VH-VL binders against Lysosomal thioesterase PPT2 (PPT2). Designs and how they scored, part 15

Target 1, 268 residues: Lysosomal thioesterase PPT2 (PPT2), of Homo sapiens (Human) (q9umr5)
Amino acid sequence: SYKPVIVVHGLFDSSYSFRHLLEYINETHPGTVVTVLDLFDGRESLRPLWEQVQGFREAVVPIMAKAPQGVHLICYSQGGLVCRALLSVMDDHNVDSFISLSSPQMGQYGDTDYLKWLFPTSMRSNLYRICYSPWGQEFSICNYWHDPHHDDLYLNASSFLALINGERDHPNATVWRKNFLRVGHLVLIGGPDDGVITPWQSSFFGFYDANETVLEMEEQLVYLRDSFGLKTLLARGAIVRCPMAGISHTAWHSNRTLYETCIEPWLS
Key: E = the ipSAE of ESMFold2; O = the ipSAE of OpenDDE; V2 = 0.75 times the mean of E and O plus 0.25 times the DockQ between their complexes.

## First folded at step 4 (VH-VL)

Design s49 (from n1a with heavy chain G56D T57I D103E S108Y; framework fv_nofazinlimab)
Fold by ESMFold2-Fast, scan of step 4:
Structure s49 (fold): chain C 268 residues (1-268), chain A 122 residues (1-122), chain B 112 residues (1-112)
Amino acid sequence: as target 1 above (268 residues)
Amino acid sequence: QVQLVQSGAEVKKPGSSVKVSCKASGGTFSDYAISWVRQAPGQGLEYLGYIIPIFDIANYNEKFKGRVTITADKSTSTAYMELSSLRSEDTAVYYCARDEGYEFWSGYFDYWGQGTMVTVSS
Amino acid sequence: DVVMTQSPLSLPVTLGQPASISCRSSQSLVYRDGNTYLYWFQQRPGQSPRRLIYKVSNRDSGVPDRFSGSGSGTDFTLKISRVEAEDVGVYYCMQGTHWPYTFGQGTKLEIK
């Protein structure tokens, strides 16, 4: 039989967004118990990410307890950051495959038409004024706003992403790293036609330098310092990179070819 | 440069509503939160709530939830605080304040309005 | 709600002498990002409050060097190294770590 699958949605999403993903899993791995967590739906997805992590943690504990052989996580967009934190704060998780669907793992820095109604009067160059305030950090999207032109402000102000990425020191960093390294496989999925995640390479732990030149994961300080275990996972053969062109942000969970190529092989 | 100018004093009857305005001058309104704080005569400061105009997001102290509404008009750079079902205990000076400084390290309440006296009497 | 307790409530001081105000919170004010959102305000008679100190120890622009803030966790202090006549007023601490924001009851600084 197949390990249970837990699905964590993204910004303004709900469980209904994953109906095609559930169909694909049922076709290729019949009998798989799939739980799409219906917490922090719609506008509640704007709540601070640490608050979301606590709520999702409460929901995943009984699922993991009933599956001694392990579970898989499929975490979409912002949900991938929730799952990053879950894997770090849980000293008893039994996650085999952590599948990250186009999640801004190193942060977000881009004006998008998809989210323009949230930021109708602000350019990306000016969002740091709001996001790096204490009240800005009470909104999930600001928890992973990463302005490469104000990196010192990001490092000081980010209450979430800079801490889970080990970009700023934290008393629990050693424990968080140990817990994260318990994961069997880190499957990273994303692509150049996403249109929302900027830079799209953020889904693969790449990000802008101060000149907006993308540096890939192996050039990042967090990788070189092995701050939360990326270098160790790569050396272990546990990181899978699956880029795919032609897929828009809202289509990652509903594209059959993407599923067969990047997700299906990791759902033992 | 940064200035918050509030509407004039109000005298209201119990059970009525009052709407106080706070007009921001310069570039302080659209990108920063505006909070509302009150002070009863001879007493301390009490927090009511805030609005972030650019996101059109308001949040309220639970004590006032259901009676207070904070809104913003970006075209006039003006925030409003409306308090309904007024009681004599609502007699106070009401202040608007900018919650968020330009730099992250500054934070809350760096600029205040001059205050608006609201008197509730029969 | 987080309770902020100031002491003393009345602080008579002689001009030129130092003054110290304590502020204690019922819960830690260290936020999950490692920052402490503790603020000090001064309210002179008939005026709006003015922020003096942000995040425990940082002085606002235009605030004299004789004002300093210190503390951590739940125990904070505002010190005036040499009190001047213009310092007369009520001083408030405020926490912005926990919702809703709460203020101390105020300390009235008076010249004796």
Scores: ipSAE 0.013, ipTM 0.485, lowest interface PAE 7.4, mean pLDDT 87

Design s5 (from n1a with heavy chain N59K; framework fv_nofazinlimab)
Fold by ESMFold2-Fast, scan of step 4:
Structure s5 (fold): chain C 268 residues (1-268), chain A 122 residues (1-122), chain B 112 residues (1-112)
Amino acid sequence: as target 1 above (268 residues)
Amino acid sequence: QVQLVQSGAEVKKPGSSVKVSCKASGGTFSDYAISWVRQAPGQGLEYLGYIIPIFGTAKYNEKFKGRVTITADKSTSTAYMELSSLRSEDTAVYYCARDEGYDFWSGSFDYWGQGTMVTVSS
Amino acid sequence: DVVMTQSPLSLPVTLGQPASISCRSSQSLVYRDGNTYLYWFQQRPGQSPRRLIYKVSNRDSGVPDRFSGSGSGTDFTLKISRVEAEDVGVYYCMQGTHWPYTFGQGTKLEIK
């Protein structure tokens, strides 16, 4: 039988968004137990990411305990960062495939049309004023705001992303790395037409330098230092990269071709 | 320069609600948080909460959670503080203040509104 | 909640003399970024509060240099080197390190 699948949603999202994904899984892997976690829905998705990690951890523990053969994670957008931290803080997780669906793994720095629609008078160059404050770090989006022009502020103020990426030191870093490395496969999905995740290569651990030139994963210090295990996973053949053009941010969980190409092969 | 202009004084009955406005000018409304602070007659300052207009989200001091709602209308650069289930102890001057957050040149609460007196009496 | 304790609460001062106000916090105000979010405000009779000092010792634009802030950790001081008539009012310290933000009780500065 197929391993259970746990789905973690994104910013301003809920379990409702994944009905197409559930239909696809049922068609190709009938009998799969799929649990879409309905925690931190809508505006609650703005809660600090460490608070969300704790809540999702409490929800996944009994699911993993009932599936000794292992589970798969499908984690969308902001949810991919929650899953990154879950895999690091859990000493005995049994995750086989961690499928990261257009998640800003190296952070977000963008004022794309989607963000402009939500925040028409704001500019990405000014968000550091809000995000890198004590109260700003109480909001999930600021936990992964990564302004390449204020990298010193990001490194000092980020209470989440800089820590889980090993960009700033943490007492638990060695244990987090050991735990993360238990994952069977890290499946990275994203694409140039997403329109929200900026740069889109953040979904593949690429990111802007100070001149806004994108450097790919293998050029990042976190990879070169193997801070949480990316270099080790790549050497094992455990990292899968699946970029796809033509898919907007809200369509990753409802595109059949994407599902068949990038997700279906990893649901054993 | 930057100016925060609040709505006029209000007299309310116990159990009712009041909604105070704070209109920002002379700066970018969405780049800042707006905080609300109150001061009972002859007493000190008490923090109620803030809103970050860019995210459309607010955070409240637990003492007022369930009774206070802070909102923002970005199109008019106006923040609102609504306090429900009013009691005589809510009689105070209510202030809005700009909060820039973390910036090495400045800090929070650099500009304040003129204050709005809310009197709760039977 | 972090308790902010000011002393004295009443400060009568002769014109031209120095004045000093103490502020103590129940917890360290050093934030994880290394900054200390301690502020001083002045409220003149009938007016809104006005920020004088931010991050312990930084004087706001337009604030006279006779005002200075100092301190670290849990103990902070606001000094006025030469009190002038327009300094009459209530002075408040505030912490922005721990949620919820909290103010001291206020120190009323009066001319003798």
Scores: ipSAE 0.051, ipTM 0.588, lowest interface PAE 6.9, mean pLDDT 88

Design s50 (from n1a with heavy chain A33T T57I S108Y, light chain R32D; framework fv_nofazinlimab; at its last look DockQ between E and O 0.07; V2 from the best seeds 0.00; counts 0 for: pae O 6.2 > 2, unsure alone 73.6 < 75, SAP .515 > .496, placed apart)
Fold by OpenDDE, look of step 5:
Structure s50 (fold): chain C 268 residues (1-268), chain A 122 residues (1-122), chain B 112 residues (1-112)
Amino acid sequence: as target 1 above (268 residues)
Amino acid sequence: QVQLVQSGAEVKKPGSSVKVSCKASGGTFSDYTISWVRQAPGQGLEYLGYIIPIFGIANYNEKFKGRVTITADKSTSTAYMELSSLRSEDTAVYYCARDEGYDFWSGYFDYWGQGTMVTVSS
Amino acid sequence: DVVMTQSPLSLPVTLGQPASISCRSSQSLVYDDGNTYLYWFQQRPGQSPRRLIYKVSNRDSGVPDRFSGSGSGTDFTLKISRVEAEDVGVYYCMQGTHWPYTFGQGTKLEIK
């Protein structure tokens, strides 16, 4: 039998967005129990990510308990960060494949439709004034806002991304790393035509340096320092990178080719 | 048509507070950032601060040392600017302005209210 | 705070003639993202200000093409190729690069 699949949605999203993915899974892996978690839907997805992590944790614990052979996680967009944090704080998770579906794993720094909607008059270069404040950090988007020009503010004010990355020292860093390393495989999915995740390489833990040059995962301090286990995972062959062009952000969970190429192989 | 309609003129005593309203129409209030600027009689423009209504987050010019409070009511599409501990030098026309964000910065507003005259006198 | 200095403060112009207003900032208005957040506003007598130019040289919708903005770094210019009667008013530059945002003193354009 196939391992259960748990799906976590993204910003302003809901379970309805994954109807095609469910169809694909049912078709290719009949009998798979798929649970799309309808938590923090729509505008509620703006809640602080740590709050979301706790909510999703409560939901997944029972599912994991009933699946002693393990489960797979498919986490879309912002959900990918939620899932990474979830796996970091859970010392007893049994996740085989963690599929990060076009997630800003290394943060966001771009003027997107999402940002324009929330900050209609704010440029990415100035969002630090809002996001790196106690008020800003009350919103999920700011929890993973990563301004490469204000690294000091990011490191000091980011209440989520900087912590799960181990970029800011905290008492749980070692334990979180240990917990995260329990994953069987980390499947990173994204692409250049996403249009939302900025830079799109963030889905692969790439990101801007101070000159807004995109550096790859292996050039990131979090990798070099193995602050949360990326280097270790890569070394043991546990990281899978699946880039795909021609897919917009809202289509990652509905594209059949993408599913067959990047998702399906890891649902066994 | 985008319109910002401000509350009427105010006459206040020194030490009191004034609260000016700015009602926005012609779009979705959540798509706007509201800024406040004042202009003393015969003088130039001075920036007070702005608010992002959807978040309820405001940023202030520190010159006012906490005397300015900007709020927004999304249900009524109305922004407010309250100035406390009024002084004679606070006598000015107060403007609200909004930006749809095509130039991507809240301080760079493209629509203005008609202004509210606030007179502070003994 | 960034000081914005306009010149001249008074600008009498003959109808049909060109006009030029200078704006200088006490420090560079180039932001980390490479953009320069310099704006020009027009305030006609008895009216609210109106934005004319954003980011140095971009005209807002409805602004006649006789208005143009230019400059870089700390020196900026607003030009009117042919002044019309409706152009009478006070013009302000504003910087949006450094918090708090600050305005120039204003330039009063009048018809001779």
Scores: ipSAE 0.018, ipTM 0.527, lowest interface PAE 6.2, mean pLDDT 91
Fold by ESMFold2, look of step 5:
Structure s50 (fold): chain C 268 residues (1-268), chain A 122 residues (1-122), chain B 112 residues (1-112)
Amino acid sequence: as target 1 above (268 residues)
Amino acid sequence: QVQLVQSGAEVKKPGSSVKVSCKASGGTFSDYTISWVRQAPGQGLEYLGYIIPIFGIANYNEKFKGRVTITADKSTSTAYMELSSLRSEDTAVYYCARDEGYDFWSGYFDYWGQGTMVTVSS
Amino acid sequence: DVVMTQSPLSLPVTLGQPASISCRSSQSLVYDDGNTYLYWFQQRPGQSPRRLIYKVSNRDSGVPDRFSGSGSGTDFTLKISRVEAEDVGVYYCMQGTHWPYTFGQGTKLEIK
């Protein structure tokens, strides 16, 4: 009756973090098969995002094959970027709802405790020197680091975000756009009190301009050029924006009101 | 149960090098940060640097003017600290320490080696 | 480098009485992520250091509840509500916000 749900976790995370989300789904959609993928846990979540995409792809193929009517994805934080890449690289995916739970979809430009731990002499203003190098791109955080003050370096060096956004030419751009557009709904969730995603509007495809003024999704070049399908998807009525205040980054998957408001309606 | 066992005491001459080992047992070696701290006789603690073995990332205190090198061998679960161009003021007990397990960025030190005395004298 | 200043450097205490150790940093220990990376260590005579408190106020596993940490910004305190004989040793604060990480000079707690 209910489509299977696949859950993809975030940075320094594990499947245990989603125990409350599983409870909510079981209560409101009994009989739903929910799989929380137990890959790249903890410090392994710092491995290159393309490596993670490959591993998650291998895990989702049998689940999707057993559910020809479709599946739903719930993807948290960094996991939302993994999932968006999955939708682009899989020409045979059958995802109906892609639920992006406080994910840095347009990138990240903020200091965090894991950046402090990895690169203790750096801060956000100079981290581009590390992240936009071949060595830096071997870390997942740098795969979506988006310094608004060094756009040329970002566009040249990003091995992940600039590619899945269609911000840099590559031979698969047309195919990836076609694949992404097969999704039924894109559900964007996030809020101003997240405390980690910087700017928090990245969860809604908003991001800083060079003056650190936040431009909304519809003001972004990737939207205006429809480089990977956002404009097309919005025109179809397939983008749902569900902002919610008062939720910190680690609480998105354990807040009942957030679940009922933003997630439950999309788990057919 | 986590244990950190360090190599034995060493006596060195000024200008030479010392390499102290720190073998970890219990738990997954690659999942943790290994820190190096020293304590001169009758003095306080001084931070040398750390390594993140899974990524091979090492960070050093500039005070040592590039004399310190921290490495790890994942196959033997052993971290190493090498201090070169030794001076008499480098006489100290050298400790390795490991942070907490699964909650690793919330705490730096949760397990300590027994210490290795390094004496630098002519 | 951030200078960590402890007070007092020597702390004689009667058994069963409270003790308080201050630690002040030369600059704020609040990191951009909102966390304060201030730690307390205990070193008993002839032993390796042991962490007591991480991130200002969180006790490590196996640390008695008579130990508590508090403070913010640049001013921090370790309190022992009732000193016991096994508490003898040197106590260090350490900051982990600014590289390189630095320790205070130590406070020697002794029973009088």
Scores: ipSAE 0.389, ipTM 0.723, lowest interface PAE 3.1, mean pLDDT 89
Fold by ESMFold2-Fast, scan of step 4:
Structure s50 (fold): chain C 268 residues (1-268), chain A 122 residues (1-122), chain B 112 residues (1-112)
Amino acid sequence: as target 1 above (268 residues)
Amino acid sequence: QVQLVQSGAEVKKPGSSVKVSCKASGGTFSDYTISWVRQAPGQGLEYLGYIIPIFGIANYNEKFKGRVTITADKSTSTAYMELSSLRSEDTAVYYCARDEGYDFWSGYFDYWGQGTMVTVSS
Amino acid sequence: DVVMTQSPLSLPVTLGQPASISCRSSQSLVYDDGNTYLYWFQQRPGQSPRRLIYKVSNRDSGVPDRFSGSGSGTDFTLKISRVEAEDVGVYYCMQGTHWPYTFGQGTKLEIK
């Protein structure tokens, strides 16, 4: 039998977005128990990420307890950051494959409809003034705003991403690293035509330097320091990188070729 | 089915204030963003601002900043636009319009209220 | 503020014939995310505006396929392939790229 799959949605999203994904899983792995979590749907996805982590944690505990052979996580967009934190804060998770669908793992530095809607007088160049305030940190999208021109402010003000990436010290860092390293496989998916995640390489732990030149994962300080286990996972052969061109941000969970190439191999 | 129903016509003196209501029916009010747009006689449309009721966030066009206040009451599913220090040039039909957010990147102004005529004269 | 200029301002058309409305912006409407936030609205006499087109060329649900939008950068067009009597009214373009959001002056479509 196949391990259960838990799905965590993204910004302004809900379980309905995954109807095609569920169909694909049923076709290739019939009998798989798939649970799409209906928490923080729609505009509630803007709630602080630590609040979302707590809610999703409460929902996944009984699912994991019923599956001693392990579970798989499929986490889309912002949901991938929620899952990153879940794997760190849960000292008893039994996740085999963590499949991250176009999630800004090193953060976001690009204008989007969502940011324009929330803060219409702001551009990416000045959004740091809002996001790195206490008020701004009450919004999930600001929790992973990473301005490469104000990295000092990001490191001091980010209440979520800088902490889970080990970019700023935290008392729980050693335990979070130990917990994260229990994951069987870290499957990273993303691509150049996403159109929302900026830079798109953030989905693969790459990010801008101060000149907006993208440095890949292996050149990041968090990787070099092995802050939460990326270097250890890569050495273990547990990181899978699956880039695909031609896929827009809202299509990662509904593209059959993407599913067959990047997701299906990791569901057994 | 979603409808936005606005309060009735108002006649106001210069220097006074007006408060126009926009009641949403159908769906959940907290899921909406409510924008306010006005149309002076013989003129085009002019954007005033909007509110995101679920977060209590309101944003205003700088032209009206300090005079316009947009609020929402989720218990009555009603948004309000208050414009103070009224001038004759504020005479216009005031519309509320909603959007549902940006899953599909289309959300702006998908449903409109019927409009409220505000006349400023003495 | 971004100025939106429509032409013509008055558009008399014969039933069944095509109609085209142009909209020009004083600044590029391409946002930093690569999208163009240009919208088209229809206002029938005595009624509230109704959105027809979003992001240049995407038709809203329930809008007949005889309506189409096109353009890029600063120059945009709304086209009606075959005008019907119910199409009388004023058409507005709007930009949502730059704050504050601004509308064109409107184009009055009339049946001759």
Scores: ipSAE 0.056, ipTM 0.591, lowest interface PAE 5.6, mean pLDDT 89
ESMFold2 (binder alone), look of step 5: mean pLDDT 87; pTM 0.894

Design s51 (from n1a with heavy chain T57I F104W W105Y S108Y, light chain T97Y; framework fv_nofazinlimab)
Fold by ESMFold2-Fast, scan of step 4:
Structure s51 (fold): chain C 268 residues (1-268), chain A 122 residues (1-122), chain B 112 residues (1-112)
Amino acid sequence: as target 1 above (268 residues)
Amino acid sequence: QVQLVQSGAEVKKPGSSVKVSCKASGGTFSDYAISWVRQAPGQGLEYLGYIIPIFGIANYNEKFKGRVTITADKSTSTAYMELSSLRSEDTAVYYCARDEGYDWYSGYFDYWGQGTMVTVSS
Amino acid sequence: DVVMTQSPLSLPVTLGQPASISCRSSQSLVYRDGNTYLYWFQQRPGQSPRRLIYKVSNRDSGVPDRFSGSGSGTDFTLKISRVEAEDVGVYYCMQGYHWPYTFGQGTKLEIK
């Protein structure tokens, strides 16, 4: 029988967004138990990511306990960061495939025109003033805002992403790394036509330098220092990269070709 | 120019709930956070929590978590603070105060409401 | 919680003379960004508090030059160079770094 699948949604999302993904899984892996977690929906998705991690942790514990053979995680957008932290804080997770659907794994530095509904007078160049305050870190969006022109502020002020990436020290870093390394496969999915995740290579642990030139995962200090296990996972053959062009941010969970190419092979 | 106008005084019985309003004018409501602070007679200031109206997200002082709820209605530029399971020790003046959204590091409590006296008596 | 301790708690002053209020925090208020999140408020009798100083030493618009803030780390001072009758009231320091935000006990400034 197939391992259960747990789905974690993104910013302003709910379980309804995954109806097509559930249909695809049912067609290719009939009998799979799929649980789409209905926590931190809509505006609640703006709550601090550490609060979300705690809530999702409480929800996944009984699911994992009932599946001694293991489970798979499919985590979309912001949800991929929740799942990153979840795998680090759980001393006993049994996740086989962690499938990250277009998640800003190294952070977000997007044009604020997309976010002007939320911050109508802000530009991406000015968001560091809000996000890197003690106050701004109480928003999920600011927890992974990574301004490459103020990297010193990001490293010192980020209460979430800089810590889970091992970019700033934390007392639990060694335990978090050990826990994360228990994952069977890290499946990274993303593409140039996403239109929201900026740079799109953030979904593959690439990111901007101070000149806004993208450096890939293997050039990042977090990889070179093996801060949370990326280099170790890659050496084990456990990292899968599946880029696909032509897919917009809201279509990753509803594109059949994407599912068949990047997701289906990792659902045992 | 910025003005925060609060609802009138309330007298409540122990065990009941009170809901205080704070209407903002003279500025852009969605660009601000609204904090709530109380002051018991003869006592100092005590922080309750805040809301960021544009996101609808609130955060609470752990001491009041489970009893306090802070909400906002962007259409009327009004923030609300509801405190449940009232005790005599909750008798205080309750203040709302503005925190300017784009100047988070300097904008704490730059404008205050006039205060709302809440009296809890049997 | 971070404890904010003010001294003196009662401050009688003669009109035209200087006044100083001290505020001490139980933990450093220097945030990761290098800024110090210490604030001063004035509450006149029967009125709402009003912010005088933000981030240790910056005066708010409309606050007279006779008010000044100074300090670092855990020890802070509010000075009034020449006390005027309208300065009567209670003065509070506040830290805006550690959650939850906390206030000092207040210093009551009175004319003798």
Scores: ipSAE 0.006, ipTM 0.505, lowest interface PAE 8.8, mean pLDDT 87

Design s52 (from n1a with heavy chain T57D N59R S108Y, light chain R32Y; framework fv_nofazinlimab)
Fold by ESMFold2-Fast, scan of step 4:
Structure s52 (fold): chain C 268 residues (1-268), chain A 122 residues (1-122), chain B 112 residues (1-112)
Amino acid sequence: as target 1 above (268 residues)
Amino acid sequence: QVQLVQSGAEVKKPGSSVKVSCKASGGTFSDYAISWVRQAPGQGLEYLGYIIPIFGDARYNEKFKGRVTITADKSTSTAYMELSSLRSEDTAVYYCARDEGYDFWSGYFDYWGQGTMVTVSS
Amino acid sequence: DVVMTQSPLSLPVTLGQPASISCRSSQSLVYYDGNTYLYWFQQRPGQSPRRLIYKVSNRDSGVPDRFSGSGSGTDFTLKISRVEAEDVGVYYCMQGTHWPYTFGQGTKLEIK
């Protein structure tokens, strides 16, 4: 009776991370078919995002075909960007709720505790040098690196995020917008204590200006120009914002209160 | 001035492994990619792979089927290329080359090491 | 893999005369960003390669103006307007658009 749920993991992650989320869903919506996609696990999550989109697309097609009433997506961290692109490239998706769980929707610019394991603090200001190069764009993290001090390089070099956000032109932009607008609900989740997603407001389509002052979604050109449908979705009442304090990046999929408040209401 | 200094010549037996080093100076090691290219005697250039030290990950030319491993030690600003299961056809000069990411528009291979001769013989 | 084909493979030239080297790729080298990642390298006897030209036509700092690159899509040319003795060596084209990166066979320039 409940629509199937498809879960897409994040950077250096796997299906195992979602065991608590599956328990919560089973408790509140018993009988729900939940598929946690185990593609691009661990180190493979560093593959270019367009490559990941193609692989995940192949995996979700048969699931959507078997659920004519629709499906829900729960997409964590980097996985939220994969889901953004999936909804744009699929002409016939039947996604009702797209639940974006602490995903850097406007990009990432930060030396957080988790990312210091990959990126030492001293290199935050210098990551544009490697990320905005052809070999850098072969790594998923660079596909959404958004240095607010080098926005010209971001716009010219980003092979993924700038294109799906409509920040630079693409031949398929009109079709991508039409496809994305088929979604029933866009549920945005994130919070100030995440510690990884920087700025945390990126999960709500906010981002830094050149002075590192956060401008919220409604002040972004992508919203104002309605580049991929955010303004249309908001006018339709289809965007849900669910910020929650006190949750670290690796805890979004295992916090019961977060689940009950932000996720459960959107699973039908 | 950026400089890449490679380890000395090696003579190896078939079936063994060789590990060549490339020490970078004159810049921020972690901000740049290090590529490896080889040249057999009297032959052209062949691309092996690269590493981006900041990510700790490398990409390899499929031709070497798991025989090549490229690593980096950020504390010593040194990249390494290890080639296993050596054959006589692997006899070549091995070069490291650095790319400067901030000069995206200029492209690859701004600076090359001096080369390391690896000879595979009995 | 993208195949890079150079012609001629051997190029004897009289000092002061022009020289021209062709490079053709098996598929277009235009990247998604509109740039063409085609490079030219010079290797003098006993030395490491040195980059002369990047992105088809841009001359590296310190490279004499007698060297020029041109072309588009799949067909590229390196020209030396007036060959000097120090130009002796092997010249390689390289593509950086498609993985894996590939080189031409090389063109040996020698004084006749």
Scores: ipSAE 0.018, ipTM 0.547, lowest interface PAE 8.2, mean pLDDT 87

